# VHH binders against Bark storage protein B (BSP), part 24

Target 1, 288 residues: Bark storage protein B (BSP), of Populus deltoides (Eastern poplar) (Eastern cottonwood) (q09117)
Amino acid sequence: AHLRLGLVFTSDNNERALQDSGLYSPDSEDSSVDIAGRRFHSGTLNGSSIVYVKTGSHSVNMATTLQILLARFSIHGVIYFGNAGSLDKKTMVPGDVSVPQAVAFTGVCNWKKFRSEKGKLVFGDFNYPENGENLLGTVEYEKIKMFSPSEAPKEVFWLPITKSWYNAATEALKDMKLRKCYSDECLPGEPKVVFGSKSSTSDFYVRNKAYGDFLNDNFDAKTADTTSASVALTSLSNEKLFVVFQGVSNVAGETSSNSRVSYLASYNAFLAATKFINSIPTPRLACE
Key: E = the ipSAE of ESMFold2; O = the ipSAE of OpenDDE; V2 = 0.75 times the mean of E and O plus 0.25 times the DockQ between their complexes.

## First folded at step 7 (VHH; framework vhh_7aqx_2)

Design s05 (from g02 with A33V D59N T105V; at its last look DockQ between E and O 0.01; V2 from the best seeds 0.00; counts 0 for: pae E 18.0 > 2, placed apart)
Fold by ESMFold2, look of step 7:
Structure s05 (fold): chain B 288 residues (1-288), chain A 125 residues (1-125)
Amino acid sequence: as target 1 above (288 residues)
Amino acid sequence: QVQLQESGGGLVQAGGSLRLSCTTSGFTFSDYVFSWFRQAPGEEREFVGAISSWGGSTNYADSVKGRFTISRDNAKNTFYLQMNSLKTEDTAVYYCAANPRWGFVSINPQEYDYWGQGTQVTVSS
């Protein structure tokens, strides 16, 4: 009869990080329930009361599952952890954890008519190797409409992390030591938590250096993933507190072939999420 | 189009109080984070404090903590700086500034897109 924290993530490797930690204890009764093909787990994470769920990849799976979580469980706020790519290796590198202040959908665009003067990206020429005009034209990034119970729908681009929880995370995670090694694989330097970034979400992975540079230059985005903005939009639409922890697994335009570094990134994001969860009070009252 | 209009400046004795207002127009008030800055002659603009777009969270410069309070009134599209226990060192032109609510609170004036014209506050001995 109390509110729990929701812990959400997308993949088997994220769940493996939670399991490998040994910090999760399922409830003695009603420790799981299946809804819409996903298993929701109730228990404690290092003593803090949570419900966790593996949502599946990308924004639609996350938004669908998170809405179920918020509708069917008594959730005080939402904690997301998962992997992201760095768009700026001077700011953060694989193994680091990013705690963004804001996230945005950057894969929502209007494909403009050929020869439109408006737009930010110009696709390549598909008449190569022969000379030809760029028939793909250009794209214009769009705001999305956000719905919520307490105000009329509005156009938004940047989706802010809950300010009180962002501030709490900066206090809880300052001086945090992150894991440098997994098995016999170690990061080349000391991993760190980076606060205050902006993050890009799209339905595709940003592995192209030029596009990553475009996002960094035009939006000041430091990381890119496929999920975080859907967590933000769904949480804001339900007027729930939320925070995002991104483990940096790669740098856009550079190789990301090392699966152990990728898992270490997920594990460090999990550690950051856990320390944050343990640092905040959980309300003990709920409506009956 | 964002417009900011400051008011409430004037002359006040040390130890006294003054309330500044920043009235806004040309945008949706609840979508913005608001900050106060001040500038003494020959100095750069100095951060005074800010109020976040979410829940009224506030941040203050060390020199004003405990003496100044920032608040907002969405019904009047106005945010305020209540200045108590004023010191002669508080003498400056006070500016209000705004960023979209998904932006950041920053102590760096160059990070703000929108500014008021300023209002003079003079604290006499």
Scores: ipSAE 0.000, ipTM 0.117, lowest interface PAE 18.0, mean pLDDT 83
Fold by OpenDDE, look of step 7:
Structure s05 (fold): chain B 288 residues (1-288), chain A 125 residues (1-125)
Amino acid sequence: as target 1 above (288 residues)
Amino acid sequence: QVQLQESGGGLVQAGGSLRLSCTTSGFTFSDYVFSWFRQAPGEEREFVGAISSWGGSTNYADSVKGRFTISRDNAKNTFYLQMNSLKTEDTAVYYCAANPRWGFVSINPQEYDYWGQGTQVTVSS
């Protein structure tokens, strides 16, 4: 069986980016298979053998779909591309592509009782007016238990991107030119690929500036999404190589970007992913 | 300044072969998608085929699929259109084009910002 790469993403816009690029070619007219309500597509992306699947939003959909992909197809490694919000507009803005070095589930928390000992996130700090009582109390972030085939379970907070792939990505995408315009709308600046950041994943959208700032300040998270940590955890649990590409669609706490900017972010993330995919050698199973 | 220059056009008999070249300058060759278009007299400019910047993926119009092949040589900043089994209906001015937007293949000429001057290909019966 010829080893191929798994390409996973969540949204229709992500899929549209793949389709609009003209770079994907199916193996055959019937090169798709439906499993558990998801459609898996086998073909080539700009000459590289892949299976891609749209997983749907949030961590559970990503995890279950990716696990199916890994179980049913001969996948050598996993590439994720998708959209994320910027938690630091000084470092990355809409249209940019983030290649994080690590991701974390920041939605895994101990929500403490009212008037309990203060956690890391103190809701009262965000009271309006100031000095008002906040009945929400505090949230303490927790580590997650990570399982692997060859090691005992361990508690972890940051999930590291595969080091070799991360390094390869940094080299392959060096000075990469991203798309600046979509239709008649252009970004105000030249979009760029940003390396070395950390990303926050939770099963909620980060639209609150104060919380975004909190994540940035306390965890050094520069982007927020709903699925990247799920990709990481699933890949690690299956001992698969993986890498994450995030197109920045918006800035947390600010007005949502228009549909064109959002799509452009998706497209740029896709381009980055594609360039990386094409930069890595396809493992040939030595026909013994 | 970005420049594209076609060469290799001419007169050929039906069933014959011709190879067009497009030499480029003024930009990073590996970052562009390259396409061939053609325009017959009285007709609209139509997509012939394209080759991506990275990985060398190719796309062809149905009318030329199986007969035409596009390739690229990054070291020479040149891409090619090999035309085999030529037909009289292949007679046209052939243009090479570049899309500075990496990874975007389009059949729409409006999506390409840079064009060559064109080269005449005439296929006689």
Scores: ipSAE 0.007, ipTM 0.288, lowest interface PAE 11.4, mean pLDDT 88
ESMFold2 (binder alone), look of step 7: mean pLDDT 80; pTM 0.826

Design s06 (from g02 with S57H W102Y I107L Q110Y; at its last look DockQ between E and O 0.26; V2 from the best seeds 0.00; counts 0 for: pae E 18.0 > 2)
Fold by ESMFold2, look of step 7:
Structure s06 (fold): chain B 288 residues (1-288), chain A 125 residues (1-125)
Amino acid sequence: as target 1 above (288 residues)
Amino acid sequence: QVQLQESGGGLVQAGGSLRLSCTTSGFTFSDYAFSWFRQAPGEEREFVGAISSWGGHTDYADSVKGRFTISRDNAKNTFYLQMNSLKTEDTAVYYCAANPRYGFTSLNPYEYDYWGQGTQVTVSS
């Protein structure tokens, strides 16, 4: 037996990208296992041995499923692909793929007492449901405690992508050509892979331009999603290698892209993940 | 100006071996998946095998699995087809082809933008 790579993603569109590619081959007709309501598939992706699973949306679903994957299967490392919003259209536009260096939970906050002078995010001049003095006040962002087998628990904000895998991805994906068209719709320019970004994860979608600008200005975050930091936290807690591929599906504050552009984003993230997977060696289990 | 040029064809006895080479120029070699196709007189062009742009994935037609091996050398801008245990039905013109899309292998000849001129392989009984 070999250590396998874990390929994780959240949505039907992500799964459809894998299916439409024709690159996945199951190990056998009965090579899937249902655990806690999710189906884990064992097989090869363009010749590389993987286990893949569709986790469901958001960080809790991802963390739960990923922990099961790591506990029940022999996994060398974790590859995530999925969609994200761009927080900086000068850097990334729909169809591009982001390979971040680090991700963070930006939805872990201390909502301060009203009129606190401490706070990084200050809400505007409205009180719902009636206009009046702003009683929402301010929010301070917090670190989270990360547990692992080889270190004492520590406070973290930025969760770094595995350096060796990030470096391997930059080599494997430089000059990569991505898909421009789906059905009768094409991106206006050539999609590209962008390396070295930082990414924001929260349990809410960031479609508000002002909040997207706040994240970019205060955290240098170039993308936002609902999942990537949970992949990072779970992988780091289990001391597994990991890497994140984000397909840009929209720009915060702009009209949402249509379903075809969203699918292209998913497909391009899938292509990047697959090329990375095929570029790395898979170590053998000691008891081969 | 993109060019692909096959070499290494010839006449060989059944059970013998040949090695074909495809030397390329005019494009970034490492971006491309490559394939070998073959065509016998009166037949359609047939997929033989392919190799991904990163070299980690190969595909072969069932008729050649275990006998033929594809490899690539990015430093030399060249890829190869090692043909062992040749059979008379392997007689054909062999073409190399390059696919710029995605870097993945494909069995579909219409996904290959660039083609060599072909080299004759003849296997005698």
Scores: ipSAE 0.000, ipTM 0.146, lowest interface PAE 18.0, mean pLDDT 85
Fold by OpenDDE, look of step 7:
Order: sequence, then structure tokens, then C-alpha cells
Structure s06 (fold): chain B 288 residues (1-288), chain A 125 residues (1-125)
Amino acid sequence: as target 1 above (288 residues)
Amino acid sequence: QVQLQESGGGLVQAGGSLRLSCTTSGFTFSDYAFSWFRQAPGEEREFVGAISSWGGHTDYADSVKGRFTISRDNAKNTFYLQMNSLKTEDTAVYYCAANPRYGFTSLNPYEYDYWGQGTQVTVSS
């Protein structure tokens, strides 16, 4: 029996990238399985055996789906590709692919109490007096309790990508050329693969420039998404190798990129993931 | 300087075989996906087939599936188009192309950065 790699992503655009590539071949016409409302596809990606699944957005969807994947299929390792926002446009721009070395849940925090008001949350409305301090108070970020089969639970902030896979990715993707154009629209510069960054994960989209800067300045986070830390935590908890590929779709705090740029980011992330997948051998289980 | 050069074209009878070669220089061969296109007189340039940069994936136009095969030799910086069971409708100028930006294949010739000069293939009845 051949071990397979798990390929996970969140969106229709990510799935479209996989489909449009023509690199995926199903094992059979009926090589998909529906579990808990998700469809798991077994086949080969450019010759490598995989099971892929679209998980939906945000950490809970990713975690539950990935756990099912790991429980129901013989998965050797987990590869994630998806979209992220740049928190530092000097380092990463739309079209680039980030391969982070670590990810963190930055939505796990303690919101300190000051005053509360009813209604929609508009930060600027919560000042007292009118030009005084913000009533929302302050936020302290917290560590997460990480569980594993082999050791006692521990508190962690940064979740590291599997070192061996990260290094392998660095080597495999060295000087990799990414797609610059989609249809009639091209990026203003040559997209690149960026290694060594850290990524922020929360269950909200980072659209505020000040907050993006805060994440960059205080945590050295260069990208933000909704699922990467979930991939990391789930994989680590199951003692599985994992790696993350993020296509940069937008810059936090700026106007969102158009649909073509977003797709291009997805495609480039997929491209990077595929190249990595093809660079690692799939272990064979010796039928003892 | 990037160069692509086709060879192996010529006259062949219907049902015959021909092997085209595209020799490349001026770039890292293993980083590029490669494609073959062809253009018949009065027709638009059309996709024939492609091979991914990493190998293992090939794609072919429906009109040539089962008859044509693309392969690559990284040691020689050359990729090939094996054409079997040739038909008169396969008569065209055949072009090799390199795609450094996709890693995979594209049916759109506009997405390829580098082209050869072309080689004539004529299939007689």
C-alpha cells in the first residue's frame, strides 16, 4: 500500500487552480468520498498519490476536515496551499508565494474590559469622553495549548512548519518561476517565492492597515490568513509532517485585488505546492 | 541569449512516423515547461501538446491523442515530439515553445515567452 499525501485548501478558486492545471488524475471515476459534507478526492497529482479536499474557510472548517482526512485516509504528510494577505508590501506583494517557517493564531486573545455599548462594533464610536480614550480597552494575545500523542500538553504561540519539509521546500523551490499573467492581465513585477516568513492566522480578515502593521511590527508576521495555523496545529497533534504555501492575493489595509490577481495568487500557490509534492518520494508500506 | 531550435521535419507519407526535436540554450532547461504548436497555411497556430517542467505530465490536443508523444531529456536540453500514424491534416509548420512562468502547460500561445523558428512537416497521401 502506498502512502498518500494530503492536499488541503479552502476555496473554489484554489480548487479551480488544481483543476485548470490538468495535473490531477482521479484513481477512478468513483474515487471521491463524501464525509461530513466534504468531498475527498483520491488520485494523482502529476504522478504523486494524493487525497485532496476543499475544506471551506476559517480554522474550524480546516481543522475538522483535516482531522477527518488524517483519520480516514493513509496520509503521510499534509500540504496546504491557499491565499493570504500581505502585512508588509515591501516584502511580499500580490502574486508572490510565501512559504512561512511558522504560523500563529493571532485571534486567540483576552479582550480587556473597560466599557461596553450595545450595537455594531465601530471602534471610533467607543471613546470617552468624545475625544478621550477608547472604551474597547486593550487586547493581550495568548498562547495556545498544544496536544500531542508523545508528550504532555504545552503552551505555544508559534507553530513551526516541519523543519525537514521546510528545508526540502526551500531546496525544491529555489529560483522557481511563478505565473506573472492571467488572461490579459499581468502583474507589474516578477512574482517570487519568499521563504522564512511568519504568518498570522485568525478567524477574521485583516483589512485594517493599522492592525496589519501591528502584527508585522510586534509579531514579525508578514502574511495573514484564516487557516494556516489550523493546518499546523492539527498536523502537529497527529504527528504528521506538514508545509504551508500561501499565495499573496492582497495587501492588508488596501483595496482588494481584482479576481484575476486573486486567482493568479491561488494558482501560484498551487504551483509551488505541486512542485514540492513532486519533489518528495511517497513511502511504500511494506506488506508484512 | 535564449534559443530554441527545431529539427527533424520533412516529407513523410501518410501512416508514417516522424520525430521532431527542440534543442534549447540560454536558460535552465529543467525549470521550463515545453510545448509544441503547429500552423497550417491559412490557419491559426494551434496547440499540439506540452510537457511539464517536472515531467510526469503531458497534455495533447484531441486531434493528436494516441498518435503523438512528447518527451524531454534534461541532460541534452532537448524535448521531442514523436509523431506516429501521420495524416495529411498534420501538415503544418511545427513550433516549439518554452513557458517559464507556469510550470505547467497552456493552450494559449500568448503565454509562452520563447519560440523556435519552426520546422515544416508535410504529410503526403
Scores: ipSAE 0.007, ipTM 0.376, lowest interface PAE 8.7, mean pLDDT 88
ESMFold2 (binder alone), look of step 7: mean pLDDT 81; pTM 0.830

## First folded at step 8 (VHH; framework vhh_7aqx_2)

Design t01 (from k03 with D31E S57K; at its last look DockQ between E and O 0.44; V2 from the best seeds 0.00; counts 0 for: pae E 18.7 > 2)
Fold by OpenDDE, look of step 8:
Structure t01 (fold): chain B 288 residues (1-288), chain A 125 residues (1-125)
Amino acid sequence: as target 1 above (288 residues)
Amino acid sequence: QVQLQESGGGLVQAGGSLRLSCTTSGFTFSEYAFSWFRQAPGEEREFVGAISSWGGKTDYADSVKGRFTISRDNAKNTFYLQMNSLKTEDTAVYYCAANPRYGYTSINPQEYDYWGQGTQVTVSS
């Protein structure tokens, strides 16, 4: 028997993309299992054995669901696809797919005492008029404690994508053409896959231009979402391979994209994930 | 040089069947989605059906659904349109087209980069 790949995503649109593709085939009519209110689906994605689950939004839902997936199923590695916002419209726009090399929790912070030593995020920098004072003061970002079976807990900020899988993705998705249109509505430009970026994850979705710019400028984060870092942390804690595909749905500071654009982003991320899944071999289960 | 060439067109009686072929060259066949379009005299070109690069997804216009089937043979760099239960209204020039976008089908002709020259299909009463 072969190990399966875990495919995780958050939203109904993501699930719709999977369903609409026609590429998923359940193992049987009863190939789904409900655990802790989540439905786990066992089947094949274009011939590759997977278990997929819609986790719901935000980091806790993702982490708890993914941990169940890894505990209850024979999973070789984890593939995430979902939606994210662009923090740099010069490098990626709605419809694009970002394959980040690292992700970070940027919502883990200590709120500094007013007028104490400045943290990395200076609220006053965003005041209007310029040079105004903000009584909220500053926020300093913190590292998180990462647990793993083979190592002592360590403090980390960036959670790296599995290097081997990142490289494999880079190769597999080279020059990949993405979907440009949904029905009669098309993106203004040709969507592309973007490699090498870093991504920000927090319990809030980044819509604010100033904060988006801050993340981009100070952390080199090009995308923001609410779940990618949870995928990374959980996978790493379980010593599982993982990779992240983010469909860019919007740009921080800009008007929200319409539903079609958001869906295109989801679909493109799904396509990228699927192509990657089909490009990698799945190992056999070690005979117990 | 990219080339798409239709074949298999001709005259057929209503209720009959015809199989069109589109042979391709100049690009990696397995990476492309393909479609069939048709244009009747005095009418706009319309979507007939499409098949994804993986072959796992097919789409059809409502007018041909259940009668027409699209398939592909990667080994021959050829994809097909099997037309059954033909009607007089199916009379048109049929065009094959190639879409480089991986893993999906499109009804939008603008997403297709390459087109064949077309083959005439005439269905007589």
Scores: ipSAE 0.035, ipTM 0.534, lowest interface PAE 3.3, mean pLDDT 90
Fold by ESMFold2, look of step 8:
Parts: structure tokens; C-alpha cells; sequence
Structure t01 (fold): chain B 288 residues (1-288), chain A 125 residues (1-125)
């Protein structure tokens, strides 16, 4: 059986990083197919047989597309790359790549009270009196139930990256040089790969410093994105190997980086993903 | 230490051909993108062409497109420039250059960390 690697990402900028590299070669025939509005590309990335797909943003688009990929193609394992925000400036800054050991959905909550007017939630409008008690109350984080073929459904919070692939990534990427400059703009320091972090996923962007600090302080989460836990849940549910590469594009609570730094984040995540792919057992030669 | 060394330059008649080689050492050849640049007397260094990591894609300056061909041979750690239909305007010192690992190719020489010493190409009428 010829199993391919699945390479998944959400955005045009992620796809542009792949295309700009010049490392992808489409298959000679049937190099793409459209399913449910997504285009699945079959070919080789630096000699490794892959299927890649741009999924669209956020957890539902990723989970839907990834399940199609795993059901319709012969996939051994899943490689995700994409952008994330840093929740801890001391460990990670824009341009760095995070390779987490675990990810969790942090947008699954039970909200006990909720009042909203005009479709916009402004927390300060709910103080009573104006600087007193906030009437929005609290939320409780909840575990999710994970289904898989070989185990009874179980409640989980932390979704672990595949241990063998995480270990392989730490070895393969330990001395990796990342891209520092784009269009004459350079990062202030040498970008690096950071291993062993925990990552938060929610369908809202965490640009708020107070909430980012809460996630870091209470969950030891170092990055936040909208995608990686959906990759983890879907991969684990299908019992497929997976690994996550996050390019840091911003820091929660700080001024956003420009589009050049955001692209550098995507490109560095792509570089890490590619070097990892090169480091694992070689798939069979591409079919002609 | 990282080293790049050009060879194959010399004197050639207009309309003729030359093949430049850039032999490399001190790094993993397959992880780098490579470019050729050239510099005529009194001019700034200008982009000639580039090849991405792993030899997948090539790019050329408009002035040489269709006449020059870039290739690489990972087994020999060597990067080539085949120059055909040479013109007197092609007279220059030719340099090979390498990006940082997994760098993009660029027309901007400031984006290249490693350079060869250069080889003279002279095209006479």
C-alpha cells in the first residue's frame, strides 16, 4: 500500500509559502481533485509523496476538510502548518516556530449568565455599579468527548501530538536555521524553533492580553490559534499520526506585525514542516 | 567552513557558449538555493538567475532568458550556468551565491550570505 503524507493549512499565505519554495511537484496525471469545494493536490514535496489541501479558516473548516482527506485518500499521517499568536513573549516572538506537545480546545465553555445588546458584547457595560460587579459572570471550561475506532469514547482536554513524530521533530529541527528577512525587512533577532509548548485553540482570535495571560497562567499555553486542536482531534479520532507547526505572527496584547512578518511566520512554519517531512521514513516513489 | 568556487570563465566569441560551475563545500548542498550574479566594470552587481533548494524551480533575468540555463547536481555539490548565444553585453565577473538554508531566491544581492570569488567572462566581437 502506498500511503501518502497529508499536508494541511488554512490560508492563501500558507499556500503561497509552499508555492514560493519551488519544492512542490504535482503528479503527472490527476494532480488535483475538488471535493466539497476544496481542492486536494497530489504530488511530491521535496521528494516525499503528499496530498495537500487549503482548508479554510477555523476549526470546523479544518475538521471537515481533514476528515474528507482521511476518508478519500491513503494518508499515513497529517502535517499541519499555520500561524499562531504567542501568549508568552519570553519564550516566543514573531518569526519563531512552535512545535507543541499538546493542544486543547479552549473555546468549549459553559456560560452561566449572558446578556448582550446590539449584537456586540462589551464587558465594561455590565459593571454594576459602573466600577463594581460585572454581571456577565463566569464561564467553565469543558472537556470534549473523543471517538475513535479502537477505544470507547472518552472525555479529553489535552490532545497529545503523536509521540514518535514529536520526538522525530525535536531531533530533526534542533539546529534548524529559519528565515529572518523578507522584502528587505528583517526580524530583530534570529528566529528559532521552540519545542514542548502547549497550545490553545478557539474560534476567536486571542489578541486580548488579559485573556492571553489567563490562558498562559492557568493552562501553561504558550500559543493560541484557531485550528490546531481540530487537526489533533480529527487525526486522533482516525488513529493517524500527526504533528503541528505554528509560525508565530503576533503577540497577544501587542501591536500586530505587518504583512511581511505574517508571511515570514507562514514561511518558517512551512520550512519546519518540510524539514520534518524530509526526516521521517521515505515514502514510496511517486506514481507516474 | 562554507566555500563557493566558480570555474569555467574565459574568453569567447560573440554567439558562442560557456558553462560556468560553482563547486561548494562546508554545508549540505541540497538545503540551499543558489544564484548567479554578474558585475561589469563600473556597474552594480546584477541578478542573472537562480535555482531553488532541491532543484525544483529556476528563474532568470529578462536579459538572459532563453539563452542561459541553470542546473544543479546534488551528487557533485555543483551548480551550473550554461550560457549560449553570448553577447558582448554579457561581459562581466560572474559570482555564485547561496542563501541561508531554505531561503527564497531573490534578485537582491543583500539577501545572500555566501559568495564565490568570481570568474571573468569576456565576450569579444
Amino acid sequence: as target 1 above (288 residues)
Amino acid sequence: QVQLQESGGGLVQAGGSLRLSCTTSGFTFSEYAFSWFRQAPGEEREFVGAISSWGGKTDYADSVKGRFTISRDNAKNTFYLQMNSLKTEDTAVYYCAANPRYGYTSINPQEYDYWGQGTQVTVSS
Scores: ipSAE 0.000, ipTM 0.134, lowest interface PAE 18.7, mean pLDDT 84
ESMFold2 (binder alone), look of step 8: mean pLDDT 81; pTM 0.829

Design t02 (from g30 with D59N W102Y; at its last look DockQ between E and O 0.01; V2 from the best seeds 0.00; counts 0 for: pae E 19.3 > 2, placed apart)
Fold by OpenDDE, look of step 8:
Structure t02 (fold): chain B 288 residues (1-288), chain A 125 residues (1-125)
Amino acid sequence: as target 1 above (288 residues)
Amino acid sequence: QVQLQESGGGLVQAGGSLRLSCTTSGFTFSDYAFSWFRQAPGEEREFVGAISSWGGSTNYADSVKGRFTISRDNAKNTFYLQMNSLKTEDTAVYYCAANPRYGFTSVNPQEYDYWGQGTQVTVSS
C-alpha cells in the first residue's frame, strides 16, 4: 500500500471546490472518520491517494487538526490550499495562486512599553494625521520556538516550505492555466501562479492597507492568511514534507471581493494543489 | 508542435449518425481535458461537449444532450464525438479543443489552449 498525502484546508468554500471538481473519489461510502470533531476523508484525488480534512479557520484549528491527521493516518506529506489576501496588488491579484517559499507567524509579538525602545512596527507611523503620537506604542515581532524530533528546539521566524516540494511545484505548475471565470463572472485579467513569495500568518486576517504595506515592506510578505504558518510549523515538527497553495481572494485595504471571486480563488488554489499532488510520487509502505 | 486534427465530418441525412475524431500530438494526451465546439455560418462558436482528462466526467450542451457522446482513447491520443439523431440545425464546422488536466471543463472557448482546424458537418433534410 502507498502512503497518502494529507490535504488540508480551512473553509467550506475550499471543500466546495474539492467537491465541485469531481476529482475526489472516496475509498468507500464509509471512508470518513470523525476525530475531535473533525471529519477525515480517505480517498483519491484524481487518482492520488489522499486524506483530506477541513480544519476550520485560524492557526490553532489547523495545527491541532493537522497533528491528528499526521498521528492517525499514514501521511507522506502535507498539501495545504486555501485563501489569502494580497499585500501587493502589483504582483498578485484576486484569482491568482501564490506558492510561497516561506511563511511566518507575524502575530507573535512583544508589545513594547509606551515610549520604550522602538519595535519594528511603529504604530505612530500610521497615525492620522501624520506625525501624530500613538499611545499604543510599538510592537516587536518575536521568533517562535520550533520543536523537531531530530534536533534541539530552535528559535525561528521564517518557516520554509519543503525545498524539494517547492521546486517540484515550480516545475509542475509551470505555465499552469487557472480558471478565469466562475459562472457568468470573470476576472478582469488572466489569473496566474506566483512563485517565490513569502507569506504572513497571524490570528487576525490582514485587511488593513497600512499594516499590509508594513508586512510587505519589512518582511517581504506578499500574502497574508491565518493558517499557512501553522501548516508549516506542524509539518516541520513532524518531519513531514509540505507545500502551500494560496488562492488570492482579496487585497489588503480594498473592498472585499464578491463570493464568486473568493470561490474562484479557492478553486484555483485547489487546482494548483491537485496538479502538484498528481505530479509527485507517493512512496509505498514497507509494512502495514 | 501541438496539433489537433478533426476527421469524420461530411454530409449526412437528418436522423443519421456521424462519428468525429480528433487526433492529437505534441503533448501528453492523458493530461488534457477535451472538448468539441461548433460554429454555424453567421453564428458564434458554441460549446458542444467536453470530457475530463480522466474520462470520468462529461458535459454536453442542452441542444445535443442525449444525442451526442464524447469518449477518449488514451492509447490512440484520440477523442471522439459520436453524433446520433442528427438534425439540420447540427450543421456546422466542428472543432476539437484541448485544456490542461487541471482545468475544468468549460463552455467558454477562451479557456482552451489548443484547437483543431475544424471539420464540416452538413445535415440535410
Scores: ipSAE 0.000, ipTM 0.246, lowest interface PAE 12.8, mean pLDDT 89
Fold by ESMFold2, look of step 8:
Structure t02 (fold): chain B 288 residues (1-288), chain A 125 residues (1-125)
Amino acid sequence: as target 1 above (288 residues)
Amino acid sequence: QVQLQESGGGLVQAGGSLRLSCTTSGFTFSDYAFSWFRQAPGEEREFVGAISSWGGSTNYADSVKGRFTISRDNAKNTFYLQMNSLKTEDTAVYYCAANPRYGFTSVNPQEYDYWGQGTQVTVSS
C-alpha cells in the first residue's frame, strides 16, 4: 500500500486543467467516492499516487473538504493549486505561478465604526463625517487560533508553508517552462514561477488597487486569493505537509475579464503542482 | 523539551555488526522523518541514510548501500541503524537527526531541526 498525496482545488476551471492535461489515471473504474457532496478521486497523476477533490469556492468549502480528505484517506501531504490576483505587477503578472512561503487570513476583521439603514452594503453610505473626520474606513485585523494535536492552541497570523516542501518546490521548479498560449490567446511575455512571496486570503476578492497596495505595503503580500490560508490552517492543524501553487489570473485594480487568461493561469498552477508532485519521493507504508 | 539520545556505539572488528538506536522525546515521533549522519575527524558531516515519516521511503549513501538498514519503531519513539559488514572507513561519530515536522527524507543536514549528541563507532582492522 501507498500513502497518497492530496491534490485539492476549488473550481471547475481547476478541474478542467487536470482533465485537459490527460495526466490523471484513475486506479479503477470505481475509484471515486462521494462524501458530503464532493467526489474524491483515487489514482495517479503522471505516475504519482494521489487523491484529488474539487472542493468548491472559498475557505469554508476548502477547509470542510480538506478535513474530510485528511480524516478518511491515507494522505501524506496536501498540494493546492488555484487562481490568485497579483498585488504587485512588478513581481507577478497574469500567467505567472506564485509559490508562497506563508499565507494569512486577512479577512478576519473588526469593523470599527458602522451605521446602516440599508440591506445592501455600500461602504460610502456608512460614512457620516463630522468635524472633517473619516468615520468609515478602519478595520482591525485579527489573528486566528490554531489547534493541533502536538501544541496548545495558539494565536497565529502568518501560516508557514511546509519548509521541506517549499525548498523542494524551489529546486524542482527553478527552470520550469510554463504554458504561454491557450488556443489563440498568448501571454505578452514568458510566464515564470515566483518563489518567496507572502499571500493574503479573504472571502472577498481584492479588486481595489488602493487596498491591494495596502496589503502589499503593510503585509508584504504579493498575491491575494480566497482559499490558500484555509489549506494552510487545516493542514497545520492536522500536522500534514502542504504547499500552495497560485496561478496569477489578474492584477488588483485592473479590469479582469479574459476567461482564457484565467484558464491559462489555472493550467500553469496545475503544471507547477504536477511537476512538484512528480519530483518528491513516492510515499509508501513502512509495514505492509 | 525536545531530546534525541543515541546509543549502541562502540568498538567493533571489521566485518562485524553494530546497531545504533536513537530514542526521542518532546515531539510526535510519527510525524518526523529521521536520518543518520556521520562525521570522521577533520571531515564534514556525511549523510548515511534516512527514513520518511511514513516509513515507505528510505535513502542510503552509496558507500553504505546494501550494508546498512534504517528502521523506526513508532511505539517506542525510536529510530535505528543496523550496520553490517563494517569497514574501517565507517569509523566516525554517528548522529541521529529529525527533519522538520512532516518532512521527507533529505541528504542536507540544514534540513534537520533536531540533533542527537553523537555516538562513536570505531571499526578496527
Scores: ipSAE 0.000, ipTM 0.117, lowest interface PAE 19.3, mean pLDDT 83
ESMFold2 (binder alone), look of step 8: mean pLDDT 80; pTM 0.822

